# Ledger of designs, part 75: VH-VL binders against q9h9l3

Target 1, 176 residues: q9h9l3
Amino acid sequence: PRKMVAIDCEMVGTGPKGHVSSLARCSIVNYNGDVLYDEYILPPCHIVDYRTRWSGIRKQHMVNATPFKIARGQILKILTGKIVVGHAIHNDFKALQYFHPKSLTRDTSHIPPLNRKADCPENATMSLKHLTKKLLNRDIQVGKSGHSSVEDAQATMELYKLVEVEWEEHLARNPP

## First folded at step 3 (VH-VL)

Design g1 (framework fv_nivolumab)
Fold by ESMFold2-Fast, scan of step 3:
Structure g1 (fold): chain C 176 residues (1-176), chain A 122 residues (1-122), chain B 107 residues (1-107)
Amino acid sequence: as target 1 above (176 residues)
Amino acid sequence: QVQLVESGGGVVQPGRSLRLDCKASGFTFSSYGMHWVRQAPGKGLEWVAVISYDGSKKYYADSVKGRFTISRDNSKNTLFLQMNSLRAEDTAVYYCAKGSYQYDSTGYFDYWGQGTLVTVSS
Amino acid sequence: EIVLTQSPATLSLSPGERATLSCRASQSVSKYLAWYQQKPGQAPRLLIYDASNRATGIPARFSGSGSGTDFTLTISSLEPEDFAVYYCQQSYNWPLTFGQGTKVEIK
C-alpha cells in the first residue's frame, strides 16, 4: 500500500516580464484531509504580480515566508515515493520545478470516471470548483479574496476518493 | 471542447500589413498565455510571439521584433497578431497555440488552431 | 537561444517496425521538452510533455525518455497513421524553440 497525499499550490508572477509563475504557498494534506504542510513561500525573484484575486497572496504574507530553496526541500521530502493527488497538478509541479513520476500522479482534472459521475463529458477538463459542487455539494473558492490552498487540497483528496478503487484498477491494467 | 480558430490570412505584397485573429472557446481564455507559431512551406516550426494571460506582458522572436504586435481581448476570447512591414520570409502558415500552464507563459502547447496561410509575394 | 537538433532527418520504415527518434539540445533543458506529431495539411498534435509523459489520448506505443541534453521518442510498433513528421520543443528558456523535425516515412 503506498501512502497518498493531496497538494495545492498558489503562485505569483515573477521575472522581468512577469511570464513565470513562482511558488508562493503550498498546502499538502494526507488521505484523511489532515494538514501535513502549509507554508507561505518566498520566491527567489522579485514579485511583479501577486494575482491576489486567485492566489490569495498579499505582500504581507511574504514578510516571514520560507525561502523557496528550503520550502522545496521540505515539500519534496513529503511527496517523494507517495501517490500525489492534485487538480491540474502539472501547474503545481512546474512551480516546484519538480518531476513526480506519472505512475504516482493522480490529476482530478483528467480522470474520466470522475467527470462521468458529475454528468460531464469524460474528456473535458472541469474546474475543481465545479466538480466539488456537483459531487460533494460543497462550495469552495468563494469570494474574490483568493483561494485557500488547504481547502482546495482537501476537496481534491475527497474527489479522488470517490473514484479511487475504479481508477487504481484502471491504472493497474493500463500503466501510464 | 477546446477550439482555436484562426482567420485573416491571405496574399499580400512586401511592405504591407495584415492582421490575424484567433477565436478561442472551451477553456478560461483569460487564465492562459497565448502564442503564435509559424511554419514556412516545407519547413519546420518557429515560435513567433507570446502574450500573458492578462495582456500586460509580451515577448517576440528576434525575426519579428518591431514589426509584429501581439494583443488579446479577453472579453471576446480573441487573440490577435498585427503584422507590419511584411517580408517574403514571413510567408508561412500561422498557428495560434495555447500555453499549457495556467498564468505561466513558459511551457508546451496543449492545443493548436488549424492555422491560416499568409503569403507575401512580389 | 537553445538549439534543438533532431536525428535522423528521415527515417524509412515499414509498419510493425520500431522507430527511435533523437533530439539533442545545445544546453541542458532539464525535462522541459515536448514532442509533437504533424501530418500533411494538419496542425501539430502534442504527443509527449516533460520528456516522458504521454498526452491525453496518445496510444501506449509512443514513449519519451531523456533529460538534460539527450532525448528520445520511441514508437514501439509503427501503425499506418504514425507516418508523419515529429518535432521536439523546449520550454526551459526564452525564446521557445523547436527542432527541425524528423520525417517518418514508409519504406
Scores: ipSAE 0.518, ipTM 0.838, lowest interface PAE 2.7, mean pLDDT 91
Fold by OpenDDE, second read of step 4:
Structure g1 (fold): chain C 176 residues (1-176), chain A 122 residues (1-122), chain B 107 residues (1-107)
Amino acid sequence: as target 1 above (176 residues)
Amino acid sequence: QVQLVESGGGVVQPGRSLRLDCKASGFTFSSYGMHWVRQAPGKGLEWVAVISYDGSKKYYADSVKGRFTISRDNSKNTLFLQMNSLRAEDTAVYYCAKGSYQYDSTGYFDYWGQGTLVTVSS
Amino acid sequence: EIVLTQSPATLSLSPGERATLSCRASQSVSKYLAWYQQKPGQAPRLLIYDASNRATGIPARFSGSGSGTDFTLTISSLEPEDFAVYYCQQSYNWPLTFGQGTKVEIK
């Protein structure tokens, strides 16, 4: 089987009104939850809104942050050839301006067996926080400090592991 | 319960070196940034240095840059401060402090050790 | 660096009285301001974080307010154990900095 990693990104607002979501942190963990990559990333444009309440990103995180182009290269190098697990992962890939092969992508926000296990509607989009609480009995994204992409990536991986066998079999029978 | 226990303090002459240790327990050490904060006798608090949860990032106060090195051993739940080229003005109680945010070097200090006294005098 | 200036230097009050401590930043720190209490011979203790959030286990008589450059720590009714030195600290930018402290002493 292919190596599996989980990814989670935090975004800040750039552009005239801060409506552009720009990558500001990216965390990647392996199957065991070990951090493979965790960097603060400097967007190419001026940050208008740190969105700290959600992103957890502050101005001081941008001190010596890795420029986007460099970070992107580092991240893509890690992701290449891997099964990439994420939650609502299309947002992460969009922020990275990168498209990972669909056959190698696992989005925990779109795995019906996972929702079923959590006693949620199979076709509903549940938050990472909710699934993590229901299935792992763990609280993430608590407080007002914003998200931790490392914590979220780890939770995402753990959630996927709960349905990995079933889902991989499903995908094998029904390739995307 | 979170516990931080500093050790290694003592009396040293100027120009000498000293290493401080901080043993942590009661929390997932490897998930938090750790700080050193010092307090000269009868004076206020001064932030000294921080090390990220995985040791990959370090920041120092200007007053100690180039002389002090912060490090950690997550397998031993221990934080270190290597102090070189010590000066009289480095005399202080040195506290290790836990960063308040998981996987974040910023924030506040929600737990402190009891401190260890470093005296630099000729 | 961001300089935090606390006032007054010393506050002499009696038990039961209201204490109001000020912390002013040389530039905006948004809400990223904490307050600590330090008693003689002890390590500091976190009281307030993010300007107005009471830390775990901190009595309700302690409250924080403010944003930007001006912050206030209020002790609604001083208890004997509240006589100590109080420090503010900003986490808005590097380096992290403290105020010089306010001593709350018994009158």
Scores: ipSAE 0.671, ipTM 0.892, lowest interface PAE 0.9, mean pLDDT 95

Design g10 (framework fv_nivolumab)
Fold by ESMFold2-Fast, scan of step 3:
Structure g10 (fold): chain C 176 residues (1-176), chain A 122 residues (1-122), chain B 107 residues (1-107)
Amino acid sequence: as target 1 above (176 residues)
Amino acid sequence: QVQLVESGGGVVQPGRSLRLDCKASGFTFSSYGMHWVRQAPGKGLEWVAVISYDGSKKYYADSVKGRFTISRDNSKNTLFLQMNSLRAEDTAVYYCAKGSYQYDSTGYFDYWGQGTLVTVSS
Amino acid sequence: EIVLTQSPATLSLSPGERATLSCRASQSVSYYLAWYQQKPGQAPRLLIYDASNRATGIPARFSGSGSGTDFTLTISSLEPEDFAVYYCQQSYNWPLTFGQGTKVEIK
């Protein structure tokens, strides 16, 4: 069937009063967790807020960062035609200004069997950190220096693999 | 389940103040921008104010600038709207609305509270 | 501010008929447009986001299309529960704005 990748993006604040999230880093891993893409990305707009505590992005990362239009082209070539796994993935797609087919999208923040396995309410939106600790017995996003998008993408793929067979069967019977 | 519950509405005289609260549950409150949207009786929806996920940034509709103050307490999962110098034109149902994108205050509203009625009359 | 104009103001149809609602923006909002349904005494409910994406739990009869300044919400075959007021909303620029609403009423 289709190949599968996991994605996680880091965003910085741009636009009026820094309210807009603009792509500043993207990491993509394959099914086994090997890194296919990991680049710092320069937004086309002035960065108002690096959001460093969460994004891990600092001014130094913008030196020699890949311009948004070029990075977007590279990323979309990797994603096109593949099953893309992410956590709250609509945030990543918005930052990429990209529409991925729902039939090929897997969002670990909205997979009821995954929440059930974690003893969480089926329709609750649980954080990646919580699900990873509960189901994989691993701490991610530790410290105050921001998140690692590589670590987050890897954890997201591992979480999906726990429910892959059940969820793919569900989607085959109930196409989105 | 995501739930937003507004409180604090009521009847007040023009020129007075009122504070609205919105208690959130079922999602990571500290990761999302929060909004207030109002609707006058028999009228359409009007966006009022936004506060960023961390409370550091705020933006208001021109009709309420200088009179309303939005704030939040992430430790209590609570959003507030302090309404000062109330006018008859502020009479509306006030809805608490969750921003759809993590850490981004622009976007659509994926969840709404049931609203609380504020009536400004003498 | 970006002004959203909805048309028609009122749409009178019978169950089973197709409803087509328009939303026109005074300047381009790209694809950052959402549609909401509101029934009397209730809060608005998200139907469509980012022009064409159906929100979770929304029936397949609802679809959105368009980009730039012209957007359409289509209900392929009206059910009794679909008679309501529909609002479009842009999130492209501040302040966030809504259209004035289209009332879909039973003929």
Scores: ipSAE 0.013, ipTM 0.628, lowest interface PAE 8.5, mean pLDDT 89

Design g11 (framework fv_nivolumab)
Fold by ESMFold2-Fast, scan of step 3:
Structure g11 (fold): chain C 176 residues (1-176), chain A 122 residues (1-122), chain B 107 residues (1-107)
Amino acid sequence: as target 1 above (176 residues)
Amino acid sequence: QVQLVESGGGVVQPGRSLRLDCKASGFTFSSYGMHWVRQAPGKGLEWVAVISYDGSKKYYADSVKGRFTISRDNSKNTLFLQMNSLRAEDTAVYYCAKGSYSYDSTGYFDYWGQGTLVTVSS
Amino acid sequence: EIVLTQSPATLSLSPGERATLSCRASQSVSDYLAWYQQKPGQAPRLLIYDASNRATGIPARFSGSGSGTDFTLTISSLEPEDFAVYYCQQSYNWPLTFGQGTKVEIK
């Protein structure tokens, strides 16, 4: 069986008016929630907007940050060949400029049994914060100083584990 | 530095169509559900439609279902509302509103655009 | 559809007075309730979210309370800039709905 990891990335704004989302932090945890990777990442482009309220990233974090090209190589070595769990994970893969096989990708924003357990309305998606509160009775992303990507990755793995057996069986019968 | 700028409002006759655009900046647009909320002159707020962060899920108020279509282009940070078969009761200021929680279609609206006036009259 | 009923429709007060605004839901919305302020010609501004949390930049004189079906917005001491229309909004279920508004007017 393949190994499983959970990922969460933080992005900052680059390009005109900070419209482009560039990777600025990545956290990866294993099945048990242990941290495998957690680094601040220096984008190759000028940072226009730190988006600190959401990202938790400040100018001080960029001083000794790992350059994007190096960080990307390290991250891809961890992800390759593994089942990767994330919440709205396409955004993380886009920031990494990476295509992970759909058969090995698990997106907790689009898992029907997980949404049903949380009483998510039909034709809606639910945030990691709300899923974690409803299903794990735990508050994450508290305060106004930005999010912890480690905390988010850990919560994402725990949420997936609630439906893992059911969802893996579904995917085996209905390959992507 | 979050900004939402609506455009496309104007005067239109009943039965015609109009498209509203909302240009977003200052946040990761592709991470948030986006909404349209309207307000008829001198009246209260009425929620119109929502689109999920990735565009895969949409929901509409019964008053506009079948006539209005919400869409988004995450590569351009732009939200759209295509309004067909317009009626006099659709006359309102239309606000673009940002969902508060990342990847969530429900929630409150932490940022609003300035609004664009749509007048449906003969 | 969850109906939100605000009371009173109009509240006439002087600067320095306490304002208490009510919002009642036709069924439980837990704590998924927000309050907005709107001034003439302007977009609404978020004041309170998740029943009791003040939004960024909102003065301490604004507070929210309640859960389930009965909610209150309190302005402890009205400032001139607080005379506006206030709306409650539920985010518990589809469709998202607003109350009809309470207008806080200068006496």
Scores: ipSAE 0.553, ipTM 0.850, lowest interface PAE 2.2, mean pLDDT 92
Fold by OpenDDE, second read of step 4:
Structure g11 (fold): chain C 176 residues (1-176), chain A 122 residues (1-122), chain B 107 residues (1-107)
Amino acid sequence: as target 1 above (176 residues)
Amino acid sequence: QVQLVESGGGVVQPGRSLRLDCKASGFTFSSYGMHWVRQAPGKGLEWVAVISYDGSKKYYADSVKGRFTISRDNSKNTLFLQMNSLRAEDTAVYYCAKGSYSYDSTGYFDYWGQGTLVTVSS
Amino acid sequence: EIVLTQSPATLSLSPGERATLSCRASQSVSDYLAWYQQKPGQAPRLLIYDASNRATGIPARFSGSGSGTDFTLTISSLEPEDFAVYYCQQSYNWPLTFGQGTKVEIK
């Protein structure tokens, strides 16, 4: 069996009006929730909107942030060959300008058994915060200081673990 | 209940070194950034240093850069401040303070220790 | 660094009176401002965070307001235990900085 990691990224706004989502933090945890990677990342373009309310990113975090190209290399090294778990993970991969093999990707925002377990419609897209509260009885993303990507990655992994056996069996029968 | 207990303060001569310890309890120590804040006698508060939850990031006030080193042992729930090349102006009560947000080195100080007095005098 | 200037330096009031403390930042700190109370011989205590949120256990008579560069801590009706020094603190940028403090003393 392959090693499994969970990833969560925070993005800031770049471009003329800050509409471009650029990677500003990335956190990766292992199956046990141990942090494997957690870095602030400096976008190649000027940051127009830190989106602090959601991202938790502040100007001071960028002072010694890891340049994007370097961070990307570090992150890809960790992800290579792993089953990567995330929530709405396509956004993370887009920000990373990298796409992991679909067969090795697990998106907790698109796992019907997980929604069912949370008494949510199977085909609905539920937030990480909601699923975490319903299934783990834990509050995440609280306050006005933005998200913690480490906390979110850990929650994502824990959620997946709840349906891992069932979902892996499903995927085995129905490969993407 | 969150508790922070500083120790290691005392009287030292200029140029000497001193290490402060802060024992934490009542919260998941390894999930929070930890800070040192000092207060000279009869003066205001001055932020000294911060260490990230995993110890990977450290920031210092300019007044102590190159002389002080912040560190932590998460297995022992202990925060440290190694103070080298001490100066008279370093005389202060030193507080350890808990960062308010998990996995963030910024934010506020929601819990403080009682402080430990460091006196630098010839 | 971001300089926080508190005013007044000293505020002399009687129990039951309203106290208004000001903190001005040299540049915008958005709402990343906290207020602390420090009584003689004690460590500071967090009162307000993110400009307007009361910390756990803080009485309702304490309130914070403001954004950008101008912030206010209000004590609606002073209790005897409220006579202390109050500090503002910004967490917007490095280094973290405090105001010089306002002493609220009994008249």
Scores: ipSAE 0.026, ipTM 0.631, lowest interface PAE 6.1, mean pLDDT 93

Design g12 (framework fv_nivolumab)
Fold by ESMFold2-Fast, scan of step 3:
Structure g12 (fold): chain C 176 residues (1-176), chain A 122 residues (1-122), chain B 107 residues (1-107)
Amino acid sequence: as target 1 above (176 residues)
Amino acid sequence: QVQLVESGGGVVQPGRSLRLDCKASGFTFSSYGMHWVRQAPGKGLEWVAVISYDGSKKYYADSVKGRFTISRDNSKNTLFLQMNSLRAEDTAVYYCAKGSYQYDSTGYFDYWGQGTLVTVSS
Amino acid sequence: EIVLTQSPATLSLSPGERATLSCRASQSVYSYLAWYQQKPGQAPRLLIYDASNRATGIPARFSGSGSGTDFTLTISSLEPEDFAVYYCQQSYNWPLTFGQGTKVEIK
């Protein structure tokens, strides 16, 4: 059987006016939700905006963070050849400066059966928080201190498992 | 203003040990990764090892793994290289080099020490 | 490991002439390439970082260009103090590696 992992990344603002999104944390979990990777990551550029409300990243987390190039190598070793599940995952891949094959990518923000189960329009992009509450009856991303990428990766895997059989059959008939 | 001063070089027999020190001044030592780079007589530059700004992460060239240990004392602004099981091919000028990016262990080297000669011979 | 190949090994020129030095990487290093100058008996001195940025205090006659696998260091008009050995260095991946050097010598 093919191995499957779920990923969630947190980004901070770098570059002019903090408009560039740079990787600052990455969490990867296996099919059962066990953590395979969870590290704070130091961007190669000066951090202009920690975006703490969403990222949960503060200056203190950068003190022992893994440099981007090293973290990227570690992360890519885990992702290569596996089915990778994420929510709006193209943002994560962009932050990693990485291309993952579409045939091995599963984006829970673009799976119509998930939206249907949540009583949402099939083609709408629903937040991870909303889908998790509606389908798993669980609150994530609670409070104003930012998100937990481990929590988000675990929720993303559990959401995918709800539609895995149906969606894999769909992809076999309609290859990406 | 920025200065890196190496010491501890000398002549040693194969199989012996030697420790190099690098005293830093003129910058916030605890905020930068520090590197050792060597140059054998008449040869080019070879990267040897790095230690992160806080000492928690270390990386080594394959040629020195298991024999050399990099360490630092941020309270004394000093970088160390403990060289064990020395071989003739370790003969080189050893440079202490400052990483350019704050808190990043990768990078280019904006400042270098004068170098200290290590000769491994019988 | 990423291998950097510099060419030519030796460049013999007169003061006032243009020097063009090449550094080629065995795989893409993007823009993570620096150039150093080394004079006899001295430590290397940073000239260019991130492929094209001049280090503080480096004269405008020094310029760097290139990305990916092909990089160039140009000295627009050689001064007597520019005759030295030049090294390129990549910081994209571990281990960090240097080219073998190009010696710029007086004709």
Scores: ipSAE 0.000, ipTM 0.465, lowest interface PAE 17.5, mean pLDDT 88

Design g13 (framework fv_nivolumab)
Fold by ESMFold2-Fast, scan of step 3:
Structure g13 (fold): chain C 176 residues (1-176), chain A 122 residues (1-122), chain B 107 residues (1-107)
Amino acid sequence: as target 1 above (176 residues)
Amino acid sequence: QVQLVESGGGVVQPGRSLRLDCKASGFTFSSYGMHWVRQAPGKGLEWVAVISYSGSKKYYADSVKGRFTISRDNSKNTLFLQMNSLRAEDTAVYYCAKGSYEYDSTGYFDYWGQGTLVTVSS
Amino acid sequence: EIVLTQSPATLSLSPGERATLSCRASQSVSKYLAWYQQKPGQAPRLLIYDASNRATGIPARFSGSGSGTDFTLTISSLEPEDFAVYYCQQSYNWPLTFGQGTKVEIK
């Protein structure tokens, strides 16, 4: 079958009142959880809010960070033609200013069988932290230093692997 | 009325190959994952392999990976298990089993065939 | 892989007695646990699915309970035809696995 990767991005606040989410870190892992990409990324716009509590990003991470235009090119070379797994992945693609084909996109926040295995309502949107604890017995996003996008991408891939067979069957029957 | 009928079992020498068939009737075969489960004489049940409803996905138990191949022909309502490089420890009754959920290969087995005996001996 | 451990290995009981069979999973399988009955020379027969649901045609004396890692099959009053081997099976994760079985035999 096609190659598959998992992605997780961290965003900072830019624009008026820091309400725009701009890419500031991206991690990509392969099917086995090995890191293919993990870089801090400098937004083209002035950072108003680092959102450190959630993003884990501080001002020092922006020193020597890869400029957005260059990082975007590197990331897209990895994603193109692959099945890309993410959690609420539309936010990541929006931050990347990138359209990935729906047929090659897997969003672990919208996979009913995954919620079913976690004893959650199939149509509910569950957090990555909750699903990972329930299904993998692993605590992620611990402490107050913000999230690790590497940890999140690895957890996302492992969650997808739990439902890969049934979800791929569903997608073959109901193409996006 | 759901029926699963296995065939192809027999006595075979170590290192040889054997193919098992399972003919299904009484349900929409093309909508369900199908499984092979085996049981060595006097032992418990061991899951062997699954094939998804469309045939696009397959999983195997570690004990048979690389030696056994599961396949299906939805136009003939038939499930197959190609067994290569057979070993004495493959001696068992092989059951064809129907997955319980439409379009989902994970599940309990709501119907079983009668089983076919495979004996690997010299 | 998820290991299912059944206990006891053998239950020696008389007709009319209550049988309680245990199945313990090495990690949570949520509610995705089934129970099968097997008589000598026959294929297994589904009794209970999704921990507590009785399969079609299964008598009311059979009941299942539990969730997560601990599951129980109860036969409220043994009939002569209930003396058999019972297996639990998880459908939560790959590979699918069975317990080693509990034999219910006449005392």
Scores: ipSAE 0.000, ipTM 0.488, lowest interface PAE 15.6, mean pLDDT 88

Design g14 (framework fv_nivolumab)
Fold by ESMFold2-Fast, scan of step 3:
Structure g14 (fold): chain C 176 residues (1-176), chain A 122 residues (1-122), chain B 107 residues (1-107)
Amino acid sequence: as target 1 above (176 residues)
Amino acid sequence: QVQLVESGGGVVQPGRSLRLDCKASGFTFSSYGMHWVRQAPGKGLEWVAVISYRGSTKYYADSVKGRFTISRDNSKNTLFLQMNSLRAEDTAVYYCAKGSYQYDSTGYFDYWGQGTLVTVSS
Amino acid sequence: EIVLTQSPATLSLSPGERATLSCRASQSVSKYLAWYQQKPGQAPRLLIYDASNRATGIPARFSGSGSGTDFTLTISSLEPEDFAVYYCQQSYNWPLTFGQGTKVEIK
C-alpha cells in the first residue's frame, strides 16, 4: 500500500586525493518511469575529481547546481514514507547523509530472484548494465561521457517491477 | 483445481513436424513461466524448454535448440511446442510443467500435465 | 551444465523400513533442489522443494535435507504406495537438470 520511487545518484571526489564521495547529481523517477527530480548538486567541499567517465559530471554542470543542503531537503521530502528502489542503494543514502528504513528499501543488486532471471548466481552482485541488457534488452551506460542517472533510475524501476510481486511476498513473510 | 492438459502427440516419421498444446486452468497463467519436460520410454526426465510469463524470454536444451520452438498465448491459457525436423531420439512422453515462482522462469515444478506420447519412427 | 548423480540406482526394501536416497550435484546448487516421485504410467509428483520443504498433501514420512552439493530424501517408514522411482532436480542454474533416478522396489 505505499508509493514507490527509484533513485540513482552520481558522486564526485572531494577531500584528500578526491577519496570522499560527494553527491553531485540525483535523479528520482516514479513507478511509471516519469522524472520526479533531476538536479545537479553543488557539494559544500571543493571538487578535486569529477570522475566524469562514470558520473557524467563536468565543471559546467556546477555553475547552476543546487547547493547540497537545499537539494538534500528536496530529495528527502520525495523519499520519506515511500518504498525506495535503487541499485547498490547504500552508496546513494551515504552520499545523501540519510537513513531510510530497511523495510522500505529495495536494492536490485541484492535480489536473488532477479539474478536468477538473468542466469546469474543468486548471491552475486551484478552490475545494473548487465541486468538491464539481459532482462530488458536495453543498453545503458553507453560511451565514455559518463552515466545518465535518469536512465539508470528508470532501468532500476523496470528491473524491480519484474520481481515485485514475488519479492514483496517474500519480504512480508520475512520482514527485515 | 490446477490442471494442465497436453494434446497433439502421435506417430510421425523422421524429418516431419508436430505441434503440442497444453491447456492450463486453475491459476493465473500469465504470471508463471511454463516448461516442457520429456521422458523417453524406460528412461529418466529431461528438461526441454522454458518460456517466461510474458513470452519475451525462452531457453532450450542443446538437444532441441534450432528445431523446437516454445510459445504461449496468455489470452487462451495455452502453451505450445512446435517440433520440427523430428528424430528417433525425440520419441518420448512430453509433459507440460508449471514453474513454481511467480514471474520467475526458474524453479521446481509444482504441477504437471498427464503427458502426451510422441513416437518418431519410420 | 550441472550434473546430478543419484545413489543407489536401486533400493530393495520391505514395507516399514527406512529408505535413504542420495543426490549429489557436480557444483553447489545452494538449497535449490526438489524431489519427485513417479509411478509407472503417471506424471511425476512433487514431494520436496527447496531441499527440505514438503509439498502440499505429501505425508510426514517424507523429509528432505542437505545443501550445496549433498542432498538426502528420507522415507521414515515405507508404505506399499511408496515403491516408485524418485528423481532429484536442481533449479539453481540453466539448463534445469534431473538426476537419473533411484528405483525403490519391494524386496
Scores: ipSAE 0.000, ipTM 0.467, lowest interface PAE 18.4, mean pLDDT 88

